VH-VL binders against Phosphate-specific transport system accessory protein PhoU homolog 1. Designs and how they scored, part 2

Target 1, 219 residues: Phosphate-specific transport system accessory protein PhoU homolog 1, of Methanothermobacter thermautotrophicus (o27767)
Amino acid sequence: MEKKYPRILFRKRLKDLRKDMEEVSQKTLKTHKLAVDLLMEYDEEKKEKVIKNSRAIDDMVFNLERKAISLIAAEQPVAGDLRFIEACIKVGSHLKRIGYLAANIAEAAEKLKDEEIPRRPLEDLKHMSDFVQMMLSKGIYAFLDQNMEMARELRHDDDKVDDLFDQTLEHVTRSMFEDKESISYLVNLLFIARFLERVGDRAVSIADRTIFMITCEKP

## First folded at step 7 (VH-VL)

Design f5 (from e2 with heavy chain G50W)
Fold by OpenDDE, look of step 7:
Parts: sequence; C-alpha cells; structure tokens
Structure f5 (fold): chain C 219 residues (1-219), chain A 119 residues (1-119), chain B 108 residues (1-108)
Amino acid sequence: as target 1 above (219 residues)
Amino acid sequence: EVQLVQSGAEVKKPGSSVKVSCKASGGTFSDYAISWVRQAPGQGLEWMGWIDPIYGTANYAQKFQGRVTITADKSTSTAYMELSSLRSEDTAVYYCARGRYYPDAFDIWGKGTTVTVSS
Amino acid sequence: SSELTQDPAVSVALGQTVRITCQGDSLRNYYATWYQQKPGQAPILVIYGEDNRPSGIPDRFSGSSSGNTASLTITGAQAEDEADYYCNSRDTSGNHVVFGGGTKLTVL
C-alpha cells in the first residue's frame, strides 16, 4: 500500500500509541488499587477482577509492543520520537509486571481472609500500600505528562518505601514471635510487603525511563 | 477512515476450495490481528481463526483445523482465508474483522463475503 | 474449547432497562466483548473490556461482569436497539475466541 501523507500518518500512529499507553496505565492503577483493598476487605469477586485485569494488561501491553515495533519498522523514527516509542515499550513492560504483582497481592490477601490479623502489622501494611499506590500514580503521570520534576521525586519516595517495609517486617516478626501458630498465614503479610516494594521499584523505573526519554541522560 | 474491503460473493461445488480476501484501506494493516468469522443463514457468529500480519502466525478454531488456512500479505495489506473440502454446511457469510486488542475485541468489520456451496 | 451461552431472545418495553447475559467458564478469566447486529449488516462493537464503549456508542449501553457471567445492559431502550446481540471472549486456553449463541432483543 502506497503511503500517502507519511508525516500525518506517522503522527497519528504516535497519538494512538500514547492513547494505548494511557489506557493500560489507568487499568494498571485501578488493578493495583483493587488488589491492595483486598487486604482490608476481602471480596472474592474483586479478587477475580484483579486476576482478569492482570491478564488484560498483559494483552494490552503485548499489543502495544506490536504497534511500537511496527511503527519503528515502517517509519524509522529518530531522536525524540524513537525515545518515546522505546519508552512506551519499556514502561509497558513495567506495567505488565505490576499487573502480575497485583495478582500476587490478591492471592496473598485471599490466604488471609479467614485469619485474625494483628492490628499493628495491618496498619503498617496499609500505610505502605497507600504510599506505593501514590508512587505508582506519580510515576505513571510523570511519564504521560513528561513531568521531570515529578519523575525525580520517585527515587526519594523509594527510600520511604524501604523504611515502611522495614517497619512492617519488624512488627510482623514481633507478632510471629508472640503467636507461633500464626506464622503459617502471617508470612503472607511479608509476601505482600515484598510485592509492594517491587511495585515501588517499577514506579521508580518508569520515572527513570521518563527522565531518559526527555533528557537522553541516565538518571 | 479504516475499512476492510472483502472480495465478492462465491459459488462453489462440494469438495472444492474457496479463498476470500480482506484488504485494509485507510490505515495500518500490520498493527492489528485479523480474525475471520462466519455466519450461516439464520445462525450465530462463529470464529474461525486469526492471523498476526507482523509475524505471520495464525491460530485456528479446532473445528476448522486442517481445513482452513489464513494468510496475510503485508505488502498489499491483505488477509486471506482459504477453506477447503467445502460442504453445504459451509454456506455462510464470511467476515474479516480487526482485533482492537490482540487478538480479540473486533472494532472494524468487513461487509462480509457470501459463499454458497451447492451441487 | 469453552462455550458461551446466551438466552436466545429477550424483550424490553420502550424506555425501559434490559440486561443481556453471557455465561461461560472462560469468563472467569477473560472479559466479554459485545456486538450488535442488525439484519443484513455486519456486527458492530458496543462494549469491550467489561465496560468500555467505543466512540459513537450511546451511553445507555453498559457492561458488567460477575463470576462466570458477563452482562450487557441497555438503560432506556430505544426502538433502534432492536437487534441481535452477541458476546465473545477467549476460551479457557486463551488461544481462541468463542462467540455466544446470540440474543434477539425485541423492543416493544
């Protein structure tokens, strides 16, 4: 097929790619939120929705990658356009992984649904989850809006996540020591904490990729 | 506006083969998977298979495996569906459709190709 | 492969709400997509990804899911909504697409 108005078509394809990125980003944010909410109030239907969403995100990211590759092959973009397309691929990969981490969180939450969870560990984990949700939102919007200031904040935020993880670890361990019979299910709180930490790491990676996309410099 | 333009109606004898084409116009053919869906008179929609034009990989419904071949030509932005060993039951309208999400959620459809199998 | 089941026919009074349901094991893992088809025409995408509407589709169309079911709801049915409605999704393997049997909607 003869390419008519190649510049117009190219720009349209970039816009479509951006739109796809926005859609999968929003799906990922909602999915993560649903997953962490399960810890406070478990719901089987919501758990299933998290799982379905994680699969949907996987498909969306795969399609995004295909479009990106097709665009590169067809148009041979350079400079900022190429960096944007590459960033979309890499950010997509992070979103995909976050989707799966959300599924893992949901599964771990299921294992806790019928158990008595100590107040302090639960509060710590709630704070951590809220903070990670904020980080994820910040990272995604930094990318979508190409906001360098917002992107640069994520590394500092990551330090806070590490602190929250350590705090959670301490209190969960204390609870385990007080009641050894609870160890079998309380270990899932530690799993969730690790999953959240990994989500935070991905948010930082998204921010780093955003910075590179804009400045061509390694953060 | 993106459109899928299909080849014209076909009349075939039992045991023969038919090859239907689907040409994409006004857009990027390779960005989406193409599915083939048929509909017998007064019946529902039946998915036959899909192809990825970028990689050339195709997947078929189990019912049609060994009898259907889906191909794509990126240079002409055209997908093909060939169905062999035709039977009267294969009389139907055959649609090509673009998958919004890989490979499903068909947001753009061809107008359909009527294939009649009769003695 | 997995099957999707739909009621063959449903009716709704003009201006009222109707829900068309699709059921299948694969819907536990995958979202349904909904299509509207009028006689002599190709299907039109109306809902995808559970509750997403393509541009041009009226907001009276909405989608939902629960367990092994997916539903298309028309809130305030119009005469032009009379058509056949089909759901599809991935099968249990995720490698194939399957359609429901379709639901004929009559607007009274």
Scores: ipSAE 0.693, ipTM 0.861, lowest interface PAE 1.0, mean pLDDT 94
Fold by ESMFold2, look of step 8:
Structure f5 (fold): chain C 219 residues (1-219), chain A 119 residues (1-119), chain B 108 residues (1-108)
Amino acid sequence: as target 1 above (219 residues)
Amino acid sequence: EVQLVQSGAEVKKPGSSVKVSCKASGGTFSDYAISWVRQAPGQGLEWMGWIDPIYGTANYAQKFQGRVTITADKSTSTAYMELSSLRSEDTAVYYCARGRYYPDAFDIWGKGTTVTVSS
Amino acid sequence: SSELTQDPAVSVALGQTVRITCQGDSLRNYYATWYQQKPGQAPILVIYGEDNRPSGIPDRFSGSSSGNTASLTITGAQAEDEADYYCNSRDTSGNHVVFGGGTKLTVL
């Protein structure tokens, strides 16, 4: 009579899910960076890479969501393991959305590729891009490392993004009014700013889910 | 270790149907979509469709819609492909496959099931 | 176009570098995947996600893509590399899987 070892198989499957989350998280972070870099130096091959990566992220999230659901259904996990698997589903959904937002940023950057962006709006967008990239990195690593301190920091980071968005809106609209010929392309800067704000929102949501995973309390 | 074990070879007459099975070992059947891919003698690979075992939804290549049915039985960890109204042109090796990271990048393949359609 | 086009045959001398191509409009938006198939065997995955090599595949295999063309490169070709090579991707809608027609690689 041979003995089955179901706890070993469960821990193996859980470890595989964690590895998949790490991989999709890293691809998402890289893809967002590539997208924002297109604004400063447009390259058609890099834009195509962002589009391919966003679709790959969607496929990866689809697969890992199925794995997470299957693991819950088959193993009946409890306590911290259940919270981790549930967090993987929620964070995966946020990563998919960030991939779409990166593709949207890349498409907007294409519409700006032949235009000279006024200095002040460009500085605003660079500052916003850098800050949002840091927020996304912080949110991802807070989740992967289960770091509550990092996760809690993102709350006030979000207020900074809102301020940067308002500043960008003000300077872009002033540039539009000063040069009506620029309106058709400058509207794409507002789109990019909005997409960046939404990426920041998603980073905060990842942090909130991380706090819930660790504490079982609304963050 | 994950393996996909397929049913044995079949000889069928034109106008009949065939049902090929694909059993997953290793306890991860429901984790992945299962694709069916065929290869006629001396010809290339042709995707027929896939099934999502968790949701029970199938996606079929346009060429096979109306003739193919792909199903999954979670309790036995087995996917099935049934092809109806068989013709001699349906003589092929039929593979099941799955992708770990991307559903269309197949890292695990069954060994194939030979289906011969002749009078 | 949802079709993927491959040359039917390519030759390479032992130890030389060969490039097998896969062409289709969908490759601008979807990754290419590459498989090796030897006679009487199921295909095996060689490259996925454009340029990722699974465990157990020799490092002489690499993948790349530009525009509507994906490539599988074998550096230092060996006799055991003689096989049929297939690419796959999605059609332009993204809903269905499509395969190229395959390339027979002969190692001289």
Scores: ipSAE 0.517, ipTM 0.823, lowest interface PAE 2.8, mean pLDDT 89

## First folded at step 8 (VH-VL)

Design g1 (from f5 with heavy chain D104Y)
Fold by OpenDDE, look of step 9:
Structure g1 (fold): chain C 219 residues (1-219), chain A 119 residues (1-119), chain B 108 residues (1-108)
Amino acid sequence: as target 1 above (219 residues)
Amino acid sequence: EVQLVQSGAEVKKPGSSVKVSCKASGGTFSDYAISWVRQAPGQGLEWMGWIDPIYGTANYAQKFQGRVTITADKSTSTAYMELSSLRSEDTAVYYCARGRYYPYAFDIWGKGTTVTVSS
Amino acid sequence: SSELTQDPAVSVALGQTVRITCQGDSLRNYYATWYQQKPGQAPILVIYGEDNRPSGIPDRFSGSSSGNTASLTITGAQAEDEADYYCNSRDTSGNHVVFGGGTKLTVL
């Protein structure tokens, strides 16, 4: 039955794989958004949701990888089809990692919930997180829409994230010297900033994989 | 349309074994984990285990460990559940189910196989 | 080593809203999946994940979670909704699946 209509079934399987990618991508975007929202307003239920989502993303990605491997083994795809399947596996891996980074952000946010933190540092992180959210969205949609123009923008966006991280690092360091009692929560702010930077890096990686998928060239 | 077709009803003596089959049609068998779930008369659902047809790996509920064996044949798109050392308490409807989200969220079920264990 | 608990039975008036709750330690870490089962039939998936409905499942079915609980809500119960409802999830180890005891829903 699986090979009764090989070509039709193959195309159906590719469509299903794409649909799975769309689903896990959307979940990842939502999960990251939930996590960064915790920075401004902590909510235990939302934190728990982030954790559950991160695990769900892990399972979804694992399933996606299995399907991809099964498809390769069964159909021996070539050229663009093979590159697409490979890209799904790689992008899935990045999404899984982003899910766990979101969980890390949520956990760090929990550690900050009872701290008296000035508004400015949190707003700065929120700004950074919004930018990273934009990058993640751009990277994902670049992949799903096979849009090289969008994909190529991510490297420049990453420069901005790096600058934001450096600024955060500078401000946090200064604050540590001014008030030693604040060092505990400042460290957690730095962790969050680092996690955001890593999410940005993953978005760039997704974009790079997209470019390779389309052009067969290393970006 | 994807369907899971199970083997027919079984009547077994205590101490014997039963092997139930679950054949997938209309889809890609290997893409999904297959779980076995049973339901005793008037009771709830009880998960027994699952198998990954791609890797051939199986996982069992602790209750059935050592007494149940789940296998899969990709060439025939069929999963099997063998339960040994049957007891009267094993009288139940046995379902196979496809895990849409590995290996959980069972979106497609067989119609069930009734296994009766009696002296 | 993990279990899910449900109320054995609940009732709802036609057109009203009912919530069926599942409770267990594993639900702190994993989402519940909900199944509907009518007499003599195999279970049907109705809710999975955060709040996902398979195609063919009416939008009056919804899912939610809080703490160690998960809930299935039927907003505007219909006569055909009378059935047994089971929740399941991964256990605390994450390696096995566990079902709740089931809830019999009666529509009045």
Scores: ipSAE 0.774, ipTM 0.893, lowest interface PAE 0.8, mean pLDDT 94
Fold by ESMFold2, look of step 11:
Structure g1 (fold): chain C 219 residues (1-219), chain A 119 residues (1-119), chain B 108 residues (1-108)
Amino acid sequence: as target 1 above (219 residues)
Amino acid sequence: EVQLVQSGAEVKKPGSSVKVSCKASGGTFSDYAISWVRQAPGQGLEWMGWIDPIYGTANYAQKFQGRVTITADKSTSTAYMELSSLRSEDTAVYYCARGRYYPYAFDIWGKGTTVTVSS
Amino acid sequence: SSELTQDPAVSVALGQTVRITCQGDSLRNYYATWYQQKPGQAPILVIYGEDNRPSGIPDRFSGSSSGNTASLTITGAQAEDEADYYCNSRDTSGNHVVFGGGTKLTVL
């Protein structure tokens, strides 16, 4: 039941919206990677970049949301075009939140910059961060390319994040019991693990929105 | 392509008000927030406020709060800035601008509207 | 502070490199944006974000930032680069926009 619009201008505006989504998505992915890198090798300049990038993503999403709403109001799109525009608004909101989670990770990493992190918890967080980075990339790719199979796969990936979080919690708390003097700074590892889990949740939400956009059914 | 077309120059007396228009052409008016920026002769740029043309919500710089009103008319693709209680120091070029990348990163500017306040 | 501060004037010899700075507390959280303005004309966007150039801006223009300071760098300055340069960003609250006072660039 797709309505026919002035096809050249409308299709151009949709293409422009997709381009904006690609740009903010890639910036979000890079910003999250920068934030996680700070845990392994802290760098004040990179931390500053993560903070400013999180605000830039917020600004990009503001414009993107207005553009999407304007397009709906002006063109009255239907069917798949409407679902795509709505998905852009929802996914944009998730990308904004991921940007701020990246900033939170960077701030927690700064609190650890002068401390020696125990080997096992550090390896856990590296593994978790790599996996969540892959999840975020997969969620973004699935959305931009409308890849249903990739989107469905993220639910399986989410179970893995839960397992990795539980493992990290166990090893961090054991490190705290083994060295009570370290508790105050090791708490930041738990914060980072929780922030990573939340990024994973947002990646799954992007995938769920992608499935709804394609099928009209809640996953 | 995209243009912001402003109303013509105005000469005003102190104590009066001025309303400057900014019409978007070559693009969709509602896609971006519209800012107003002024520049007194020989002086720098000064942000006055902006409007979200979707919701009609305006935000004003503290210096102009209470004297400036920014509005938008979606049906004519036009934003307006009204400055009241004019003084000679309000003599300036008044620009409208919008930001494609970030709302404050103005990539499109109107040509400016010269407002002269003299007694 | 919430205000953005720029030096009023800077000179550069033709073909040399110049940096124009913009300083303010909000620049710790927000990228600065840079504009070029020639007499009697509206400003032109030159740099936004970390170091992004809009289409049509020569690659001799670049941006950088550290702490509360942002810089516009012009490598290999040309006579046509002589202009006033402004930065802007969000204020510390994030709710408003602020401009620096502007820098007059003279190309010698």
Scores: ipSAE 0.770, ipTM 0.893, lowest interface PAE 1.1, mean pLDDT 90
Fold by OpenDDE, look of step 11:
Structure g1 (fold): chain C 219 residues (1-219), chain A 119 residues (1-119), chain B 108 residues (1-108)
Amino acid sequence: as target 1 above (219 residues)
Amino acid sequence: EVQLVQSGAEVKKPGSSVKVSCKASGGTFSDYAISWVRQAPGQGLEWMGWIDPIYGTANYAQKFQGRVTITADKSTSTAYMELSSLRSEDTAVYYCARGRYYPYAFDIWGKGTTVTVSS
Amino acid sequence: SSELTQDPAVSVALGQTVRITCQGDSLRNYYATWYQQKPGQAPILVIYGEDNRPSGIPDRFSGSSSGNTASLTITGAQAEDEADYYCNSRDTSGNHVVFGGGTKLTVL
């Protein structure tokens, strides 16, 4: 133990916590990307990887929370340090949820693999997924880089995702009336769209937490 | 460098108990779960259980439940494994290991403690 | 609980590639972790998660998974790679850790 240099040890622990955040963030981005890729080209191996990664993210986040709590208990941090540690815990929670949403997307994609789906609905969903991937990246990097400008953009981005979801819902509903036999796969498309919207919401939450971490103001 | 230092070899009679210690140095003890793994002579690795030093919660393999107790002392950065009702089959090297990702991926191991059970 | 199974022994010629496989139902849901153990020594972590190597582990070690299997691959085996290799993972419940039986690797 580095008892003779408590401040140095504290800084080291903060640095380690940040590294852990970076690692779980990257894993989450990768996992979400894998999941959405399954929509266009299903791959059983990739689906399995998404599932395993979602659980790994859960374990990583749990470990991160423990480290954060341990750090608070040991060092009694204040001001920006405390806000950073708290942000790590909350952002971690969002990442965990995103991991599980990715798993849900992967499972829904599996149900679609043998369906004859028109190209238009898939293209629309692809566009939405790309946009949500962008949002997730933006939210994570806003946090890691402490970029408030980037973080503030996410609320505007969220409006776009909401519009995309509404469009998807309208199209799916119309298609259900036109062809009842397609209802089964259309429901899964709608679920995926909803999961993507939720991922977008989590990205916004990450951005909001980032803004609070930096400014101490509720966005 | 982070190390796990274990207590010395033990020779025990059948029916007795043994308590092995594992002290962490060079790092933050409470940041990681500590697992105990044993290995009988010429045999494979066998997971026994783990302890969370922060919450004091332990989880045990079903095989050892009721006979093993794992504890941790944060103030001394030391984990303990106590095994009761010893049998000859409990003769093994007992390792403590740190879980890098809670509680898995044992990235740091102690050197092991030899426990011999003989009449 | 669940079990992980490994071949008890495999051999590889110096400089060649060898794959050690671990099989179990829990591997459908969880990644395997791989350890190297030499006689009289504690195990050493060599691969964890998707394909992560700890610092100090040569890049000739790699991990993969498929279905209910996980594999450790050594590309360009060296003499010093002769050892026992163990896989572990969470069991089917997700609440416990289980080890494979170990694989003795001989480098010829």
Scores: ipSAE 0.778, ipTM 0.894, lowest interface PAE 0.8, mean pLDDT 94
Fold by ESMFold2, look of step 12:
Structure g1 (fold): chain C 219 residues (1-219), chain A 119 residues (1-119), chain B 108 residues (1-108)
Amino acid sequence: as target 1 above (219 residues)
Amino acid sequence: EVQLVQSGAEVKKPGSSVKVSCKASGGTFSDYAISWVRQAPGQGLEWMGWIDPIYGTANYAQKFQGRVTITADKSTSTAYMELSSLRSEDTAVYYCARGRYYPYAFDIWGKGTTVTVSS
Amino acid sequence: SSELTQDPAVSVALGQTVRITCQGDSLRNYYATWYQQKPGQAPILVIYGEDNRPSGIPDRFSGSSSGNTASLTITGAQAEDEADYYCNSRDTSGNHVVFGGGTKLTVL
């Protein structure tokens, strides 16, 4: 070809970056779901899958960051294109951290696999897990679909997670006090609750980055 | 479609160095790490290291640290692997490769560069 | 402990099923990836992410893993499947890449 059209190539590369972001986001959602499912029914194969997936997310984010930086360096994009590429880098970092939090949840679940968990703390964690999974899905799709209203709603969702965490902390602590022989393994429920809270925080951070990306975009 | 085009075969004496090139065409050079993998006659594949083309930072297998240098030139879309203090056991085909799905899932390979070390 | 171990050779009758294994400690934490290599040619990626086929790889190739072992299965082996097969993964530190020693598949 005698002449190249850099703008067409740039649009194609940008679409490719968006596709990569979709793929790593979906893997992160599935990995977090697998991790929280281990609380109800532990499965060594699923735990190993969570661990491998968390490392794969790290590797996929590595590739994604290089593509994003390469695109900025080669094209020097401005306005909305620059905000989108920056958002992909920031959201990728959050997805990487969520992958590692999922691995931590899976490791804590393994430590509980042979123990009888008190009913109330288990019910709390089920509820918290479902809510955080919904938050993560909402944050990811708000980003991918550039849905500012959905992104704004996550601030209120974070308040609910804080309430669920406080409730879980109280019931787990009470169970420890009522059965001191269980303390060594029940501490893992507190770790899981904290990991879930941090996943919720990351979902809110994805939403905040989405709002920043949209509000700085030119028409 | 992305292709990795490698330099031609080389015959070297023990104690010398060799520098093999790997030029990317049909795509963006800096999007992926470039790995170097060698294969001695009748032997298996052996990873030597990779380079991040954006930052020029390299990561080397322990076996080759001190003897191998991997570099990248963004202006020519070319990665280089230089192996020093050559011995007869360095006789091999040297491949470059990249990984689309994750860095070590090599979906595109060069055709290889044969390096023969003979006294 | 960072090494990936493969059987050096296996044989399969035409149309039969064969499984090639790759074992190593790092496979508990990192994906196995599989390559096919014919004499005088560069390797071709056949399985990534444990069990995914890239475009152009026949459906008869599949992957699986459990614990520290990954497997490449070829169902209904054909003459053109005769080749060397390699696995790779990250090492246990996660900083480097390691290959298995390779398995020579003979189709009878």
Scores: ipSAE 0.655, ipTM 0.850, lowest interface PAE 2.0, mean pLDDT 89

